# VH-VL binders against Uncharacterized protein At4g14100: the designs that were tried, part 5

Target 1, 181 residues: Uncharacterized protein At4g14100, of Arabidopsis thaliana (Mouse-ear cress) (q67yc9)
Amino acid sequence: DEPVPTPWPHQFHALMFMNYSGDLSMIDLWYDWTNGRNFNIIQEQLGGITYDLEWNNGTSFFYTLDESKSCRSGQLEVGILRPNWLDGAKYLGQQNVSGFLCNVWEKVDFIWYYEDVETKRPVQWIFYTGREAHIMTYEVGAVLEDEKWQAPVYCFNKEKKSLSTKGALSEFKGYKEKAAL

## First folded at step 13 (VH-VL)

Design s5 (from k6 with light chain S30Y)
Fold by ESMFold2, fold request of step 15:
Structure s5 (fold): chain C 181 residues (1-181), chain A 125 residues (1-125), chain B 107 residues (1-107)
Amino acid sequence: as target 1 above (181 residues)
Amino acid sequence: QVQLVQSGAEVKKPGASVKLSCKASGYTFTEYYINWVRQAPGKGLEWIARINPSGGHTYYNEKFKGRATLTADKSTSTAYMQLSSLRSEDTAVYFCARDLKYGRWFSSPGAFDIWGQGTTVTVSS
Amino acid sequence: DIVMTQSPSSLSASVGDRVTITCQASQSVYSYVAWYQQKPGKAPKALIYGASTLQSGVPDRFTGSGSGTDFTLTISSLQPEDFADYFCQQYKNWPYTFGGGTKVEIK
């Protein structure tokens, strides 16, 4: 029988090493379905840090904490990825990747998802943009302190514009089944 | 006002080099890639290269390998392209253009939403 | 390199006409296609990205469609300001490449 992708734990932390045609970054992902929030903290090689903070009510912030004090904010029609967002993904079989035997799924216009057949942990994510993320650590049940989820004040003093929902929604197919917060 | 303002027109002889500038204003310089695109007279658009201003990472079209060099100065929010060993075929308008680095889950629309006004480079034999 | 073949190279139309421009990629680019408008002496202006998503501030008479290798830009009711050159672009693979352009002229 065809394997079923493991639903995401309701709370976890992952450290990811990402390669985009030689443009490298390290990313801390904090996923928190319980509190309706998702955080990607992106450290670029020899560069700055971008904070991507997303809420299940559709509030979205991309900000820095350096001297630029920048924040791009918006309101999306859909929230964060649900734990079972891989439902309906196309199974592509098994492949050895980074020394792991993985089951591989595809979500069209978003991702190729590689899961270790033995441990059921994610190993690699290849985004349709060409970015390749290697999962370096995967800490099920990890929780980021509430105060760390607070967007800085300058995210709220700027005039907010709606983000494009068509492009964003097409990229994240699993959002259609989000429950109301 | 979000804009990219480019340096003035250049006239060069074959074999020379040119260095073009592209000054960004009205947005956070490091949140976008800067691309360079050229348009020869009566021709279409040709992508040359891209720089990530945050760490300085570059990616070049193979056609320009060894001749084009992109740099960025965060302190002045200015991107530069140097093109060496100029030929008459390099006569073109050179544009800089930005694209957003990150959307949700590292999405990018990929469209160049803001372009500089263009710099005309003329190479005469 | 992915070749983007754009058709027609030029066309003549009247205000109010429906205009259709096509672009064909030499291999699948999924939906990673953008469309640009360029007026003489000006930089290109983005109209469409992701094959079908309208850029902010662009009138809804512009419509993009297609996926894979075949893409279409449609202007449903041509306005005087729409007489310009139009280019498609793929951004799936390096290097990014553009179509040869379509000149839309006053009939």
Scores: ipSAE 0.816, ipTM 0.883, lowest interface PAE 0.9, mean pLDDT 89
Fold by ESMFold2, look of step 15:
Structure s5 (fold): chain C 181 residues (1-181), chain A 125 residues (1-125), chain B 107 residues (1-107)
Amino acid sequence: as target 1 above (181 residues)
Amino acid sequence: QVQLVQSGAEVKKPGASVKLSCKASGYTFTEYYINWVRQAPGKGLEWIARINPSGGHTYYNEKFKGRATLTADKSTSTAYMQLSSLRSEDTAVYFCARDLKYGRWFSSPGAFDIWGQGTTVTVSS
Amino acid sequence: DIVMTQSPSSLSASVGDRVTITCQASQSVYSYVAWYQQKPGKAPKALIYGASTLQSGVPDRFTGSGSGTDFTLTISSLQPEDFADYFCQQYKNWPYTFGGGTKVEIK
């Protein structure tokens, strides 16, 4: 009889305003379960843009397109969030948040999730790291064109003859992430 | 080779200011926060403040707010901390240290994985 | 401020001993705890983050455990290079705070 959180649509775009103790950013989130990919494009206040590109096969890129042309890449054991990732979340009741009446759930070690009671759209989520995301737009069914999902060439290190690697995805070395569980 | 290289030792009188530097190399400077931590002789570690080098956002331990000022210069990959109104209690080794800003779904490991070698600041009459 | 209470303040042990260091937070920090090793005259070196995840390049004789308020660093078989000071740190809430340290001496 408890409200059940709405599974994420298989494809959507959201614009988020993120507040981390006054460190502000705007984020374009492109979620694409159909093609096994997730993209956060993070514009920091008065700062640069960080591109966080994640694939369901565990390939992970964090890169810039500015003059630094940096890329941190890796192969993770965990894919992107599944549409029903809130299954088993603990219901915490209702709360008014930013003028919206929301149902609230907790996913331990990850997130507090706030969903509008009337529309069932996400309003806010607060990561356990202390980052507060306010959902500014929520476009169900929106799709980012395939060409935009391509990581830049400097994310790909060429294998040298003296070093052997297993499989194509083993060419990437990067930070292992477990936040998506 | 990833490293943080700090400026040399400083000797100051009470009431003066000091400006310490921390030069990053071997990684993308804007991908990490820079934290400042101090250790007084024979004492533990005390976190002072953090800067996001990307836009210059700072967060200060209230104990140091008003006296500490953090800046970063992206063109030289260098972070700075100025500490004003020095007292003898400010005698310590001052470290800079980095932590990663972003992991998947805005996670981060949280550990300071690379530290500078430290700068000794001595405040005496 | 979250107080991190670390114990013992010092200990003396032989090579090969199992050593346990504890840290208690004054309020829940979930799993947002790191452990550092510091040798005399040197900067701290990260050992553990997220309460239990080993930093790259750290020997697996170091293990971390705990969540909420109670945390433990264990060295399963003490080596001569492990004599050092050890500190816990919480990174859940501002300001970040450190435990008072544990001096590990090899006798």
Scores: ipSAE 0.817, ipTM 0.884, lowest interface PAE 0.9, mean pLDDT 88
Fold by OpenDDE, look of step 15:
Structure s5 (fold): chain C 181 residues (1-181), chain A 125 residues (1-125), chain B 107 residues (1-107)
Amino acid sequence: as target 1 above (181 residues)
Amino acid sequence: QVQLVQSGAEVKKPGASVKLSCKASGYTFTEYYINWVRQAPGKGLEWIARINPSGGHTYYNEKFKGRATLTADKSTSTAYMQLSSLRSEDTAVYFCARDLKYGRWFSSPGAFDIWGQGTTVTVSS
Amino acid sequence: DIVMTQSPSSLSASVGDRVTITCQASQSVYSYVAWYQQKPGKAPKALIYGASTLQSGVPDRFTGSGSGTDFTLTISSLQPEDFADYFCQQYKNWPYTFGGGTKVEIK
């Protein structure tokens, strides 16, 4: 039988380097299926920090904490990635990646997923968008404090709703739909 | 309102350089890529390059590598494109445009939702 | 480079007509296709992204469809303000490339 991808732990923390055509960023990923939330803290190379807060009820926030106090929020039709989101992915065999022997799966129009054969840890994610994620750390069971999962107040300010662009989340909705398939 | 306002028309001689500006307003400048696209008279659109205003990362169409230089000034929310060694074939309307720099792994920047009004660059002897 | 072959280059239509514009990519671009409208002397206006997602504020008479290599922009009922040039774009691979454009003219 072909190997199947290891379902994501219900809670984990990961640090990742993301390469998008040379545009580099570090991503601090907190996945919390148990509490229905996902957090990407994105440090752009020599740039700012962007916070991507996602709730399983479909609410998403994309904001900064700098002087701009920007926030894009919206209601999506889908929630966060389920632990077994890779189910049904096509197995492509084994490949050495970054010094790790990996099982490789493809989810069409979405991702090539590389998982270490021995430890079952994710090693690399190559998205069809061209983004390449390198998993630097993978801590199963790690949970971010509840207090840190709160979007800033200006994300909820009706007077500043003009700073929230629902339209910007539409592409995000699209990819999630693809991922859920 | 969200808008990109570009600098005025330019007339240059072959071999000269031109520097165009694109001032962003109505949104957070660093949260979107700025792209430059040109359109020769009666022709289609040609993508030149993209800059991430946040960190300054740039990506160029190979066709323009060495001649095009993108920069961005966060303090003024202004993107710049310098094009050197101008040729008659560089005569075109140059547009700046932002794409959806959503930032998530799966998002796909590249669709330009807001465009500048364009800057006409004429290269003639 | 990915070539986006857009057709037709021009068409004549009347108000109320159904208009269809196609774009064929030289290789698969999945759904990373956008459509733009451009009027004379103006900047392009975004209509569709992700092959089928309507930009905010764009009338729903505009629809995008397709995936892989074949894409279509449809105007279900052409309005007077829809007479313009239309362009497709792929943003799957570098460099981003555009179709040659389609001029929608009054019959």
Scores: ipSAE 0.739, ipTM 0.895, lowest interface PAE 0.6, mean pLDDT 92
Fold by ESMFold2, look of step 13:
Structure s5 (fold): chain C 181 residues (1-181), chain A 125 residues (1-125), chain B 107 residues (1-107)
Amino acid sequence: as target 1 above (181 residues)
Amino acid sequence: QVQLVQSGAEVKKPGASVKLSCKASGYTFTEYYINWVRQAPGKGLEWIARINPSGGHTYYNEKFKGRATLTADKSTSTAYMQLSSLRSEDTAVYFCARDLKYGRWFSSPGAFDIWGQGTTVTVSS
Amino acid sequence: DIVMTQSPSSLSASVGDRVTITCQASQSVYSYVAWYQQKPGKAPKALIYGASTLQSGVPDRFTGSGSGTDFTLTISSLQPEDFADYFCQQYKNWPYTFGGGTKVEIK
């Protein structure tokens, strides 16, 4: 029997170290399926912080809280990743990664996913774009306070740009069938 | 309007250096990478390098590593490329172009959606 | 470096014609291909990214297709403003590389 990827817990926090060909960042990922929301707080090495706030109804915000007060918003056809979003991924066998023995799956045109065989925790995932996320902490059941999920007011000063495949996040259209289960 | 405005044409002798500028307006400068691409007369496009203006991280095409230097000035929303040890083969139009850093799931289209008008660099004796 | 082999290098066509331009990558780039249009003396303009997704404001007569190594740009009914140079680009692996271009001329 091929191993099956462990569904994501409904709520968790992960601290991730992201490496994109030497362009480094630390990312706080708050996943909250219970409330239909997903938050990546991205601190770039020697750079600024980008807030990536996603809702299960398809609303999407990428914003800053610095003096630039930028926000890119849109409406997508699909929500956040479901807990079992890896269903149907292609199993690639086991590999030792950074001293962890992992089961490895591929979700075609999206991600390679590495799960520790013993603990069933994610160890890393590699996006097809070449971004490598290394999971540094993984806190099941952690919850970010509701008030911190509120996009700033300047995210609402402009008309939303996306109605279908158009808009800021239209690049995800090809992953709709594979990622959002 | 969103635009990238580049510095004017340059004429240089072999062995010299050139520093080109690319001023961004109409968008948040640190939200996008800035890439440099050149087009020699009658030839196709050649990618040179990319800078992340947020922290200054750069990635160079190996062909240009050691000769090209990218910088960015957040206070003026301007990216720069210096190309040293110029030779006749460096005669080209040099473009800056942006691509979005973050999409959902840390993907980006990777396509260059906005380009500068180009700067002609001529290297002749 | 991933070589993008684009063909044809030039073609002549009439308004209303269906035009097909191909690019072949020397190794798989999955769907990480973009297409650009360039008019004389101008910077390139993005048409397609992700192999098949239209850039905002691009007419739907432009269609991109393919994955892996073989990619196609199709213009279903050529218009007068479509006479230009066209380039494919892969952005899967560093360095990013472009096809050699296709000049689409008025017959």
Scores: ipSAE 0.821, ipTM 0.887, lowest interface PAE 0.9, mean pLDDT 89

Design s5 (from k6 with light chain S30Y)
Fold by OpenDDE, fold request of step 15:
Structure s5 (fold): chain C 181 residues (1-181), chain A 125 residues (1-125), chain B 107 residues (1-107)
Amino acid sequence: as target 1 above (181 residues)
Amino acid sequence: QVQLVQSGAEVKKPGASVKLSCKASGYTFTEYYINWVRQAPGKGLEWIARINPSGGHTYYNEKFKGRATLTADKSTSTAYMQLSSLRSEDTAVYFCARDLKYGRWFSSPGAFDIWGQGTTVTVSS
Amino acid sequence: DIVMTQSPSSLSASVGDRVTITCQASQSVYSYVAWYQQKPGKAPKALIYGASTLQSGVPDRFTGSGSGTDFTLTISSLQPEDFADYFCQQYKNWPYTFGGGTKVEIK
């Protein structure tokens, strides 16, 4: 029988190194299925920090905490990734990736998922967008304090929303289809 | 309200350099890449390079690598392109254009939603 | 480089006509295709992204379709303001590349 992807723990913390055609970033990922929330804290190389806060009700916030106090919000067609979101993915076999022997699965038009054969930990995620994520740490059961999950007050300001919300909403169009969720 | 405003027309001799500017307004400058695209008279569009204004990362079309240099000033929300060793073939209208860096992992930069008005660069002896 | 072959290079049409412009990629670009409108002496205007998603503020008479290698921009009923040049673009692979353009002129 072909191996199946290991479902995500209901709660975990991961640090990731993201490479997009040489544009590098570090991502602090907090996945919390139990409380229906997901958080990507994105540090761009020699740049700023962007916060991507996602709720299982489909509401998402993209904001900064710097002087610009920028915020975009959108309503997704679906919630956060479920623990077994890789169910139905096509198994591509085993590959040695970055020095790790991995089982590889594909969700068409979305992602190639690389999982360490021995430890069952995620090793690498390659999105169809060209973004390549390297999983640096993987801590099962780790939870971020509740107070850290609050979008800033200016995210709820209608005037600020008008600046980038339309663009954000347009980007979310077709999300369910692309993610095969 | 969202716009990119470019510097004025340039006339240069072969071998010279030119530096064009692109000032952004009406949006958060660091949330979008800035791209440069040119259009020679009566010809199609050609992508030159991209810069991330947040950190300054650049990516160049191999055709222009070593000759084009992109920079950005966050304090003035202005992107710059310097093109050196100018040739007659560089005569064109040069555009700056933005594309969103990130929405979700499925979102892809590369679709330009806002363009500058263009800057005409003429290279002649 | 991925070549975007756009056709026709020019066409004549009347107000109210259905206009179709095609773009063929030399290899699959999935849905990473954008369409632009350009009028003489003006900046390009974004029409479509993701092959089929309409940009904000663009009239719904513009539609994009296709996936893989074959893409189409359709104007269901041509309006006077639609006479212009149109360009396709792929942004799947570096470097980004554009079609040769299509001039839509008055018949």
Scores: ipSAE 0.795, ipTM 0.905, lowest interface PAE 0.5, mean pLDDT 92
Fold by ESMFold2, look of step 14:
Structure s5 (fold): chain C 181 residues (1-181), chain A 125 residues (1-125), chain B 107 residues (1-107)
Amino acid sequence: as target 1 above (181 residues)
Amino acid sequence: QVQLVQSGAEVKKPGASVKLSCKASGYTFTEYYINWVRQAPGKGLEWIARINPSGGHTYYNEKFKGRATLTADKSTSTAYMQLSSLRSEDTAVYFCARDLKYGRWFSSPGAFDIWGQGTTVTVSS
Amino acid sequence: DIVMTQSPSSLSASVGDRVTITCQASQSVYSYVAWYQQKPGKAPKALIYGASTLQSGVPDRFTGSGSGTDFTLTISSLQPEDFADYFCQQYKNWPYTFGGGTKVEIK
């Protein structure tokens, strides 16, 4: 009988170290299924910060808070990842990752997911885009205060938003198909 | 209007170097990667390298590694490519092109949606 | 390197014809394929990304399909402005690679 992946808790915070072929970043992930929202705060190595704010109604913002005041906005067909989004994932057995023995699953066209056998915590995610995330901290039940979830006012400038949202729907083509599954 | 404006044509002798520029306007420079692609006369397209303008990270096609050097200047929204040890087969039109860094859950549409007008580099003795 | 083999190398068609261009990857690229149009003396213009998603401002007579190794660009009703070269591109693996191109000539 295959192990089943542990559903995501409804609220958590994770710190991730992301490696994309040597292009490094640190990411704060705030997952909040209870309030239908998901936030990746992406600090690039020696670079800027990108805020990726997603709502379960499909509203999507990618913005900065620096002097550029940029925002790319869109309305997507699919909400955030549901807690059981790994349902139907293909089990690939066990592998050692950085000294952790993990169960490994594949969600086709999206991710390879590594979960610690003993603690059931996520250890590593390898996205199909080639980005490798190492989970550095995993705080179940952590909640980001409501005020921090508000997109800046310049995300609601329709002319600027339309230029910044090009291709937004297609960004989730593989995910949308699998999320419906 | 979103655009990438490239430097003017270059004529070089074999063994020389060239440095091409690509100035971005109308969008947030650090939101996109900058790629360099060349096209020899009457030929197809060949990807050279990519830079992340935010931190300056680069990834090179192995064919050009050691000869191509990408840099970016955030303060002027300008990307550069230097190609050294030029040979006659380096004669081509050189394009810069952008692609989006982040989509939802680190997806990327991947298309080069905006291209510069191209810079002709001619290498002849 | 992933080789993108594009067919045909050229074709002639009349206005209103349905045109099909194919691209074969030497290994799976999932859906990470884009299609470009290039007119003489111009930079390429993006048509399709993610194998099947239409770029903004591109007419809906252009459609893309396929996944894995086999991809198709279809022009449902060829127009005079569609005379151009067309290229596929994979962006799954480094280095990114392009197909050899298809010249579409209107009779």
Scores: ipSAE 0.783, ipTM 0.863, lowest interface PAE 1.0, mean pLDDT 89
Fold by ESMFold2, fold request of step 15:
Structure s5 (fold): chain C 181 residues (1-181), chain A 125 residues (1-125), chain B 107 residues (1-107)
Amino acid sequence: as target 1 above (181 residues)
Amino acid sequence: QVQLVQSGAEVKKPGASVKLSCKASGYTFTEYYINWVRQAPGKGLEWIARINPSGGHTYYNEKFKGRATLTADKSTSTAYMQLSSLRSEDTAVYFCARDLKYGRWFSSPGAFDIWGQGTTVTVSS
Amino acid sequence: DIVMTQSPSSLSASVGDRVTITCQASQSVYSYVAWYQQKPGKAPKALIYGASTLQSGVPDRFTGSGSGTDFTLTISSLQPEDFADYFCQQYKNWPYTFGGGTKVEIK
């Protein structure tokens, strides 16, 4: 019988160190299934900060808080990851990662997921894009205050076409404008 | 109007260098990687390198390491590629192209969605 | 480097025909394949990404399929504007690599 991946707690904070072929970043992940929201705050090495704010109704914002005041918004077909999103993942056995013995699962075209055998905490995520995230801290039950979940006003005031590719506009356009109705 | 507008054609001698520019407009420059791809006359496409304009991080095809240098200027939303020690085999159209850095869960939605018009570089003695 | 072997290198077809172009990767690239259209003197234009996801603004007569090593681009009813060169690309591994191209010409 194969080990079963631990469902995500309904609320947690994780600090991640991400390496994409030498392109480094630090990421604060706030997962909040209880309130239907997920936030990745991405600080690129010697670069800017990208805020990835996702809601369970499919509303998606990628924005900055710098002088560019950039926001790409849209409506996705699916909400945030459910706590049991690893159900049905392909088990790949055990591997040692940075001195942690981990069970490893794969969700094809998404992620390789490394979970510590003893503590059941996530240790490493390798995304299909080649990004490798090391989980540096994992705080179960942590909640980011409600005010921080509000997308900035320019996610609603800017012409989406001027802030995205033609493809990205089509993927995310429409629902947020209709939600204002 | 999302655009990548490239510099004009270049004629060079073997051994020289060329510096090509790619000016982005109509989108947030730091939200995308900039890639450089070339196409020799009547031939296929060859990926050269990529830059992250946010912090300036680069990744090179090994074939071009040591000869290609990518830079980006956030203040002008312009990416540059310098190719040194030019050979006749470097005669090609050089394109810049963007790909989105982040979709949900650090995905990207696709490969290169917008390309520049291309810059012809001719290397002849 | 992952080699993308694209076939045929050229084909002739009439308006209304179904056209099929294939790419084979030298090792698994999962679904990390894009397809591009290129007209003479112009830059490539993205058609498909993720092997099968239609790029926004691209007509639905274009479809992509496949995973692993074998990929197909299909044009269900060829239109006059579809006569062009077509390229596949893998973006699973560095360096990114392209197929050799398929020239689709008027019969």
Scores: ipSAE 0.809, ipTM 0.878, lowest interface PAE 0.8, mean pLDDT 89
Fold by OpenDDE, look of step 13:
Structure s5 (fold): chain C 181 residues (1-181), chain A 125 residues (1-125), chain B 107 residues (1-107)
Amino acid sequence: as target 1 above (181 residues)
Amino acid sequence: QVQLVQSGAEVKKPGASVKLSCKASGYTFTEYYINWVRQAPGKGLEWIARINPSGGHTYYNEKFKGRATLTADKSTSTAYMQLSSLRSEDTAVYFCARDLKYGRWFSSPGAFDIWGQGTTVTVSS
Amino acid sequence: DIVMTQSPSSLSASVGDRVTITCQASQSVYSYVAWYQQKPGKAPKALIYGASTLQSGVPDRFTGSGSGTDFTLTISSLQPEDFADYFCQQYKNWPYTFGGGTKVEIK
C-alpha cells in the first residue's frame, strides 16, 4: 500500500521560511483545530508584519498592527483546513529534500506536500502558486495564548477603510476548497 | 477611491535616463505589489518588473535587468521606476499597476486590478 | 518565457453579438490567467482573474473560462461600450506575459 499523509495534529506551531521568487518571509503558523482557529503571522523580509487570522466559522482577518492599522475581513463559506485535508492526495514517491528523505504527495492544482519518512514531520510545501514553504520548526501540541487570537478593534469598525479585496477572499476560498477535497 | 496616479509625459534623448513615479492612494500601500508594464505604440503589453513596497524586494524581467530600477517610498506611498540607457525602442506608455500580495499566503497574487493612467515616454534624437 | 497566443487579432461584431476571444499558453499556466479591456488612450481595465473570476464591478456578460493552456473570454451580448481592445495575461511564471491583443470593432 502507498503511504498516506499524516493528518495534522489538532494543535501545532510551525515556523516556516517562505520563498516566493526571492520574496522571502518568515511565517509563524498556529494551527488549532480544537478551538477552530488558524493563525499565520507573516514577517516580510525587511518589511512589516501581516496577520492572517482565520476562524473555522469562515470569518477571516488580514491586518497589520503598525501605524497603518490595515484590516481586511470577510466571511468565507468554508472553515480552516481539517486535520486530514491531504486525504486523497496522489502519492508521487520519495524524494530527498533539504537532506530529508520525504514522501511526496500532490493535491492537484494546489500543493506538493513533502513529509519526512522517518519522523512524519512536514518538511516542505510547494504551492502551485510558486510559493515554497520550508518548515523550520514543528511543535506538536503548541498553542498560542487565547489573548493573541483577537483581531484588533479597527477590524470591526465599519468606518475604518484601509484595504479590502473580495478577490483575495475568493481566491482563498477556492484554494481552501481544493485542499479540503 | 483606490487609484494610482503617475507622473507626466517625458521626452528623452537616446542614452538618457528617465524616472517615473506612481503615487498610490485609497489603500494600504504595502499590501500590494507594484508592477510596471509598458505598451509601445500600437503594440501589446510588456511586463517590466515588480516591487514589494513593504521590504523593497524587486523582481525584474530579464530583458530589463541592469536598466530598470524600481524603488518605493512608503512614507509617500509612491513607487518609482528608473529606466536608463534609453533607446528609441523604449518609446511607450508606461503603466504602474497593483497586484495583491496576500489573500492567504498559499493563494496567488494575480491580475493587476488597479492601473495608473500611464506615462508616455518618448525617446528620440 | 510563456507565450500567450491570442486570437483573433481583430474581429468585427454587432451589438448583441456573442463574442469569443481565445488565448493559448505555450505551457500550462493552470488558472493563473487574467483578462483586460483597454480603450484608446486609457489604461487596461481588469475584467477577469483566476481564469474565470469576474472582477468587481464588471458586468456578468463577461465570462472567463479555461485551464491549463486554453482560455476563453466570452462576451455574451456585446454592448456599445464593449468595443475595445482585449488582452489576456498569464501570471504563473516569470516573466508575466500578455497576449497580443484582440480588437473588437463595430461591424
Scores: ipSAE 0.785, ipTM 0.906, lowest interface PAE 0.6, mean pLDDT 92

